VHH binders against Lysine racemase. Designs and how they scored, part 33

Target 1, 368 residues: Lysine racemase, of Oenococcus oeni (q04hb7)
Amino acid sequence: EAIHRSTRIEFSKSSLAYNVQYTKQVSGAKTLWLAVKSNAYGHGLLQVSKIARECGVDGLAVSVLDEGIAIRQAGIDDFILILGPIDVKYAPIASKYHFLTTVSSLDWLKSADKILGKEKLSVNLAVDTGMNRIGVRSKKDLKDEIEFLQEHSDHFSYDGIFTHFASSDNPDDHYFQRQKNRWYELIDGLIMPRYVHVMNSGAAMYHSKELPGCNSIARVGTVVYGVEPSEGVLGPIDKLKPVFELKSALTFVKKIPAGEGISYGSKFVTSRDTWIGTLPIGYGDGWLAEYQDFQLLIDGQKCRQVGQIAMDQMMVALPHEYPIGTEVTLIGKSGKYENTLYDLHKHSGVPPWKITVAFSDRLKRMVV
Below, E stands for the ipSAE of ESMFold2; O stands for the ipSAE of OpenDDE; V2 stands for 0.75 times the mean of E and O plus 0.25 times the DockQ between their complexes.

## First folded at step 17 (VHH; framework vhh_8k46_1)

Design v4 (from s2 with R108K Y109W; at its last look DockQ between E and O 0.80; V2 from the best seeds 0.79)
Fold by OpenDDE, look of step 17:
Structure v4 (fold): chain B 368 residues (1-368), chain A 122 residues (1-122)
Amino acid sequence: as target 1 above (368 residues)
Amino acid sequence: AVQLQASGGGFVQPGGSLRLSCAASGFTFDDYAMGWFRQAPGKEREFVSAISWTGGRTYYASSVKGRFTISRDNSKNTVYLQMNSLRAEDTATYYCAAKTNRGEYTPKWDYWGQGTQVTVSS
């Protein structure tokens, strides 16, 4: 992290707590697992994970083994689910860190059984109902896996089973219904483990009542990070609180005469004498080219970003001279104005979750 | 008063195209998702397409996916439905609808326009 500059992501603890409670309320889920994959959707893996429990999060979900390991090494002992498949050779590691580990095949289990030694792995069975990413697709294969786990209880604990909905946020719920029906067909008559989880953000917010026996756990990301999954088509956008702010400060200020080009390619040319500020943030940090011309907030005023965004710096037009160090709000509140992720989304066409995840590890992140 | 005025319907041959428009007034257009529904004789009204308030999210019924395109122009308070490769089964009265992006979780759409007839026949 580049800690010796003013550019930073601020993550709101209170907003997270609110969104968690709200999600539980709407979905009726008693347990909420927060997806913190991809650096907590760009909000900071460790920072978010550290405060998650205090915010009412009952467990964490990661994509890869290393994310889980990082959380553990940070001293966090929260429940962790690894959503993605892992190489079988790492099964003992997953066991040692007590991860609920996703398994997609009987062959994997057979291989793991040979190498686990004294370790006992907590197993989460993946069922493919239509996402076609990972998991078993047939009832027979699912039965075989369950039977194997039972027969090899010295090395395995059958603790979880899940599926993932591909279109839970679509007003046309035909595909959702197909997956749902397939899910219930596949699990019918089977032994269920402690953790039966099928609700992603869309399912949690829009379909929880349609998932009897499988709606106690919400495994969510987008919604608790303050982004409504359907962007207002199926749910309101004003019930969730923003958790993400991005701030910086002016590192250079100068008055530029008329007729001068700003930044690479001189895509912006001054029409009059103009005060120009420089910010220590660029596309290398995740402020993408698509964000050019976005209105930034300085001292409660809207100020247009001008010129091509560089790798580490960008320029902003100022109404008057400001001192170096003046705070700039890229996303967040300043005076009576607020830039939301939706505003940037509307401006750029980049989805909110892709906006946040694009921010690099170089950016300082803090909980506020 | 809230008004959704749909236009662009008509008669086309199979394989033809139509572009529906819906002009909105009487409410803050930018705060609403917009959608298209259709109802054929003897059938229930069905979802066709929707677009979020930002335009960033679009949704389509499986039956029209790849053939229809929804768009909106917030500066004109108008939502569009480009319908290509029309089929006989697309024959229906098409309705424009608006749904607030605020409030409670509900499947209910807040405002409905009058229907415009689309007939696909050889």
Scores: ipSAE 0.879, ipTM 0.947, lowest interface PAE 0.5, mean pLDDT 96
Fold by ESMFold2, look of step 17:
Structure v4 (fold): chain B 368 residues (1-368), chain A 122 residues (1-122)
Amino acid sequence: as target 1 above (368 residues)
Amino acid sequence: AVQLQASGGGFVQPGGSLRLSCAASGFTFDDYAMGWFRQAPGKEREFVSAISWTGGRTYYASSVKGRFTISRDNSKNTVYLQMNSLRAEDTATYYCAAKTNRGEYTPKWDYWGQGTQVTVSS
């Protein structure tokens, strides 16, 4: 992290808590598991995980074993689900750290059985209803996994079962309906574990009433991080709170005569005598080249970013002189104006989580 | 009074192109997602395409993906549907619709236009 400069992400604990409660209210879910994979969607794995429970989060979901281990090593004993496949040789480690562990095949279970020794693994069975990523695809295979777990209960606890919807946020819901129907076909007549979890953000917000008996757990990221899953097509954008602001400050200010080029290649040329500010953020921080020309917010006014974005800094056109140290809001509010991830998505073509996941480790993250 | 006036329909040959437009009035256009739906005689109305209030996010039915392009111009309160590589099965009445990006989660679209006929035939 570059902690000795003004450029930072300010992550709002209260906004996260609000979005958790709102998600539970709309979806009817009694249990909410927050996805913290990919550095908590770019917001900071440990920073977010440390505050999650006090915000009403009932458990954490990660994609890889090492994300879960990092959370445990930080002293967090919350419920953790590992969603991604792990190599079977690490099954004893997953048991030792108390992870609900996703399993996609009977062969994996058979191999784990041989190496668990005295360990007992908490198992989450993956069911592929059409995401075509992981899990069993037939009732026969699912039944064989369940029977194996029951017959080897000294090594396994059958604790979870899930599927994942590929198109839960699409106004064309044909594929969602196909996956939903397939899910109920596959599970019909089978023994169900404590955790039945099928709802991602779109399913939780748009389809929960269509998922009887399977709608008590929301396994979500997008909606809790303050982005409406359809970006305002299927649901309102005024009920979720943005969870972060991205801010910096001017480090240099100068008046540039008309006709001067700004930054690499002189692609922006002043048309009049113009105050130009410099701020310490660039594509090395994850403020990508695609964001060039975006309107930044300074003192409640829109100020256009000008010239090519450099690795570590960029320039902005100012309506008048501002002092060095004047705050610049890249994402967030200033006066009556607000820049959102939706605004940057429109400007750049880069979708919200690709924007935030790209924020580098150099970019300081603060919980506020 | 809210109005959604769809236009640009007509007769085209297979493989041809049409551009539909929908002019909106009586509400704050910038606060609405816009969509296109279609209905052939004797069939259910089906989703065609949608676009977020900013224009930053678009959706397409699988049957039209790659052939149709939705866009909007908020300065003109207008949504467009560019229809390329038209086929006989695209024949339908095309309706524009608006859905508020405020309020409650609901499956309903708030406003509907009267539609414009598209006929694809040799």
Scores: ipSAE 0.705, ipTM 0.882, lowest interface PAE 1.4, mean pLDDT 93
ESMFold2 (binder alone), look of step 17: mean pLDDT 81; pTM 0.803

Design v5 (from s2 with A50S; at its last look DockQ between E and O 0.81; V2 from the best seeds 0.00; counts 0 for: pae E 2.01 > 2)
Fold by OpenDDE, look of step 17:
Structure v5 (fold): chain B 368 residues (1-368), chain A 122 residues (1-122)
Amino acid sequence: as target 1 above (368 residues)
Amino acid sequence: AVQLQASGGGFVQPGGSLRLSCAASGFTFDDYAMGWFRQAPGKEREFVSSISWTGGRTYYASSVKGRFTISRDNSKNTVYLQMNSLRAEDTATYYCAAKTNRGEYTPRYDYWGQGTQVTVSS
């Protein structure tokens, strides 16, 4: 992290707590697992994980083994689900760290059984109902896996089973219904483990009542990070609170005469004498080229970003001279104005969740 | 008064194209997701397409995906439905509807326009 500059992501603990409660209220889920994959959707893996429990999160979900390990090494002992498959050779590691570990095949289990030794792995069975990413597709294969787990209880604990909905945020719920029906068909008559979880953000917010026996756990990301999954098509955008702010400060201020180009390629040329501020943020940090010309907030005023965004710096047009160090709000509130992720989304076409994920590890992140 | 005025319907041969427009007034247009629905004789009204308030999200019924395109111009308070490769089964009365992106979680649309007839026939 570049801690010796003013550019920073501020993550709101209170907003997270609110969104968690709201999600539980709407979905009716008693347990919420927060996806913190991809650096907590760009919000910071460790800092989000550290405050998650205090915010009402009952467990964490990661994508890869290393994310889980990082959380454990940070001293966090919360429940952790690894959503993605892991190489079987790492099964003992997953066991040692007490991860609920996703398994997609009987062959994997057979291989793991040979190498686990004294370790006992907590197993989460993946069922493919239509996502076609990972998991078993047939009832027979599922039965075989369950049977194997039962027969090898010295090395395995059958603790979870799940599927993932590919289209839970679509007003046309045809595909959702297909997956749902397939899910219930596949699990009918089978031994169920402690954790039966099928609700992603869309399912939790829009379909929880349609998932009897499988709606106690919400395994969510987008919604608790303050982004409505359907962008208002199926749910309101004003019930969730923003958790993400991005701030910086002017590092240089100068008055540029008329007729001068700003930044690479001189895509912006001054039409009059103009005060120009420089910010220590660029596309290398995740402020993408698509964000060019976005209105930034300085001292409660809208100020246009001007010129091509550079790797580490960008320029902003100022209404008058400001001192170096003046705070600039890129995303967040300043005076009566607020830049939201939706505003930036509207400007750039980049989805809100992709906006946040794109921010690099170089940016300082802090909980506020 | 809230008004959704749909236009662009008519007669077209199979394989043809139509572009529907829905002009909105009486409410804050960019606070609403917009949608198109259709109802054929003897059938229930069905979802066709919807678009979020920013235009960043679009949804389509499986039956029209790849053939229809929804868009909106917030500066004109108008939502469009470009219908290509029309089929006989697309024959229906098409309705424009608005759903607020604010408030409570609900599946209902807040406002509905008058229908415009689309007939696909050789």
Scores: ipSAE 0.718, ipTM 0.892, lowest interface PAE 0.7, mean pLDDT 96
Fold by ESMFold2, look of step 17:
Structure v5 (fold): chain B 368 residues (1-368), chain A 122 residues (1-122)
Amino acid sequence: as target 1 above (368 residues)
Amino acid sequence: AVQLQASGGGFVQPGGSLRLSCAASGFTFDDYAMGWFRQAPGKEREFVSSISWTGGRTYYASSVKGRFTISRDNSKNTVYLQMNSLRAEDTATYYCAAKTNRGEYTPRYDYWGQGTQVTVSS
């Protein structure tokens, strides 16, 4: 993290809390688990995890064991679900760190049983209803897993069961309905654990009322981070709050004579004597080359980014001289203007979640 | 006055292709999701495809997925539907529609075109 420069992400605790409450209100979910995989969708694994509970988040979901371990090592004892499969040899570690651990097969359970010793693993059973990624696909296999867990309760606690919807945001809901029907067919007549969780962001926002008995838990990321799951096709883009601003400041300001090229290849050439500012952000921070020419916000005015974006810095055309240290807003508000992830998406073609997960470890993250 | 003018329909053999277009005016096209719907005689109007205001999200009915492609050109205020491998059951009047990306959760589209006829028959 480069903490000795002006360039930073300011992550809004109040906006996160608002989006959590809004998501619970719309979905009717009593429990919300926040996905913090991929560095909390680029916002900062530990920064987001440390504030999640006070924002109304009831638990954290990560994709790999090491994400969960990092959260525990930061002193956070909140509920943690490991969604991704782990190598069976790490089952004792998952138990020691108190993770709800996703299991995709009976063979995995049999192997874990042999190596858990005195450890007792909290198990989340994966059921594949058509995502075709992980989990059992038949009632027989699911029943065999449940029976094994019950017969080996010295090593296992049957605490969770889940499926993933592949098309929960599609206006044509045939595939959603097929997965939903398959889910209820598979679980019918089986012992259910404490945590039954099937709702991703689209299911939570668009289909919760169609999931009776299985709609108390929303396991979400995108919607809570302020992006409408369909990007305005099924739901409005103006009901969620942006959760961060991206800001920097001018480090160099100079008036450049007409006819001079700016940055690599001199592809931008001044047509008049122009004030040019430099700011310390580039594609090494995750401000990608595709974002060239985007309108930055300075002192409540739109200022065009000019020239090729370098690894560590870029230039902006200014309407007049500004002092070194003048704040530049890349994403966020300045005066009457606002740049959103949707604005950058529209400009660059890069979708919101790709924008945020591309932010590098160098880009400083602060909670505000 | 809002106008959505669909065109490009016609008579085509099974297995053939057509490209529909829908030119929009009277509203801020860039702020709208666009959709294609179709209605055969005696049938309810059904969803065919939709595209987000940026073009970054596209959706298809299962009956057309892999055969139809939606796209948009915001500089021309136009949405397109490329229809390949056409079948007799694709015969219908095709309507374009626009839905605001702001306001309330609603399935309702705000503006509708007059439609263009697509007829697939040997």
Scores: ipSAE 0.604, ipTM 0.858, lowest interface PAE 2.0, mean pLDDT 92
ESMFold2 (binder alone), look of step 17: mean pLDDT 80; pTM 0.800

## First folded at step 18 (VHH; framework vhh_8k46_1)

Design w1 (from v1 with S52N; at its last fold request DockQ between E and O 0.95; V2 from the best seeds 0.90)
Fold by ESMFold2, fold request of step 22:
Structure w1 (fold): chain B 368 residues (1-368), chain A 122 residues (1-122)
Amino acid sequence: as target 1 above (368 residues)
Amino acid sequence: AVQLQASGGGFVQPGGSLRLSCAASGFTFDDYAMGWFRQAPGKEREFVSAINWIGGRTYYASSVKGRFTISRDNSKNTVYLQMNSLRAEDTATYYCAAKTNRGEYTPRYDYWGQGTQVTVSS
């Protein structure tokens, strides 16, 4: 992180807490697991994980074993689900760190059984209903896994089962309905574990009542991080709160004569004498080149970003001279104006989580 | 008061193109997601495409994806559907609809247009 400059992400604990409770209220879920994979969707793995429980989050979900280990190494003993497949040789490590561990095949279980020794692994069975990434696809294979777990209870605890909906936020719900019907066909008549978790953000917000017996757990990221899962097509945008602001400050200010080019290739040329500010953020921080010309917020005014975005800096046109140190809001509020991820998505074509996951390690994250 | 006036339908040969427009009045267009639906004789009304209030997010039914493009111009209070590579099965009455982006989670669209006929025939 670059902690000796003004450029930072301010992550709102209170907004996260509000979105958690709102998600539980709308979905009816009694339990909410927050996805903190991919550096908590770019917001900071440890920064978010450290505050999650006090915000009402009941557990954390990560993609890879090392994300879970990092959380444990930071002293966090909350419930952690590893969603991605792990190499069987790491099964004892997953047990020692107390992870609910996703398993996609009987062969994996048989191999783990041989190497667990005295360890007992908490198992989350993956069921592929149409995402076509991981998990068993037939009732026979699923039943064989469940039977193996029950027969080998010295090494395994059958604690979770899940599927993932590919299109739960789509107004065309045919694929969601196909996955839902397949899910119930596959689980019918089988022993169910304590944790049955099928609801991603779209399923939680739009389809929870269609998931009887399987709607107590919301395993969510998008909605809790403050983005309406359909970006306002199916649901309202006036309740969820943005969870972060991205801010910087002017480090240089000068008046540039008419006719002068700005930044690489001089592709922006001033049409009149223009005040230009410089701020220390660029595509090296994850503020991508596609965001060129976006309206930044300074002193309650819209100020156009001008010229090519460099690796570490970019320029903005100002309506008048501002002092060095004047705050610049890239995402967030300034006066009566607000820039949201929806605004940047519209401007750039880059979807919200591609925007935030791109934020580099250099970009400082602060919890406020 | 509230109107969603759909237009641009007509007769076209398979492989042809049409552009539908839906002009809105009587409500704050910028606060609404817009959708296109269609209904063929003897079939239920089905989803075609949708676009959020700002125009940054779009959705398409699988049967039209890659052939149809939804867009909106908030300065003109109008949503469009560009329909390319039309097929006989695209024959239907096409309806535009508006859904508020405020309040509660609900499946209902608030306003519906009268429809415009699209006929794809050889």
Scores: ipSAE 0.829, ipTM 0.935, lowest interface PAE 0.8, mean pLDDT 94
Fold by OpenDDE, fold request of step 22:
Structure w1 (fold): chain B 368 residues (1-368), chain A 122 residues (1-122)
Amino acid sequence: as target 1 above (368 residues)
Amino acid sequence: AVQLQASGGGFVQPGGSLRLSCAASGFTFDDYAMGWFRQAPGKEREFVSAINWIGGRTYYASSVKGRFTISRDNSKNTVYLQMNSLRAEDTATYYCAAKTNRGEYTPRYDYWGQGTQVTVSS
């Protein structure tokens, strides 16, 4: 982590907390599990996890075992769901850390039963209703898993069951409806565990009323991080509060005469004498090449990023000379202007969640 | 008064192209997502495409993906639907609609335009 560099991600605790409550309000969910996978969508796994409970989060959802372990090792004892499958050989580890552990097959359970010893694993059954990522696809297989768990209660606790909607944020509702119907068909008449969870961000915000008996838990990421899942097509953009900001500062300032190329390949050439600022951020940090020419914010003014983005640095055209150290807002507010993730998406074609997740661990992340 | 005026419909042969336009007035256009819907005789109105207020996010019905393109020009208060590789099953009355990007979560579109007829026939 480059802590001695001005470039930083700032995420708002108050905004996060607001979004948690707002999400619960809209969805009606009594329990919210925050997805903190992939470094909390780029916001910082541990930073976000440390404040999650205070923000009203009832549990954390990770993708891989190591994310859960990292959280535990940081002294956080919050409820943790591991969403992705793990190798069966690690089942005892998952049990020891008390993770709700996703299971996708009977064979996995049989194998785990042989090695768990004195451990008892909290099991979350994955049901595939159309995502076709993980989970059982038939009612028979699901029944077999449940029966196995019941018969082997010395090693397993049937605590969760879930599915994932592939198109819950799509105005074309057909596929969502298909998955929904399939879900209810598959679980009909079966014993349900304590945690029945099917609502991702889209489902929580747009479809919660259509999920009777399965809408008490919101397992969400995008919406709590302040991004409207449909980006204003299905929901309002003025309710969720932005959580993510990206700031930097000028490390060098110079006046460049007309006719000079800026950065690699000289793709940008000055048409007049131009003040050029340098920022200590590049595509190696996650400011991708696709973001070239984006308008940055300096002192309440829009300033065009110019030239190819380098690995660790990029340049910006300035309206006049600024001192070194002048703050630059890449994402966030400056004066009357605001750069949102929606703006950057429009500019680059990169969706908001892909924007934030791409930022490397080298960037310091600060709770504000 | 709020108005959504659609145009560009007509008769085309299969494989042909049309470009629909919807001109908006009477409301703040760039505060609205815009959508296209269509209704064929004897069928229910169905979603075709949508675009968010800023134009960065687009959606398409599965039946039109790869063939239709939605776009908007906020300076002209207009949303467009480029329809390529038209098929007989695309025959319908097409409607433009506006949905505010503010307020509460609701599936409701706030404004609807008059339909423009698209007929694809050999």
Scores: ipSAE 0.927, ipTM 0.970, lowest interface PAE 0.4, mean pLDDT 97
ESMFold2, look of step 18: ipSAE 0.782; ipTM 0.918
ESMFold2 (binder alone), look of step 18: mean pLDDT 80; pTM 0.801
OpenDDE, look of step 18: ipSAE 0.887; ipTM 0.954
ESMFold2, look of step 19: ipSAE 0.828; ipTM 0.931
ESMFold2 (binder alone), look of step 19: mean pLDDT 80; pTM 0.806
OpenDDE, look of step 19: ipSAE 0.880; ipTM 0.952
ESMFold2, fold request of step 22: ipSAE 0.809, 0.809; ipTM 0.927, 0.927
ESMFold2 (binder alone), fold request of step 22: mean pLDDT 80, 80, 80; pTM 0.804, 0.803, 0.803
OpenDDE, fold request of step 22: ipSAE 0.922, 0.921; ipTM 0.968, 0.967

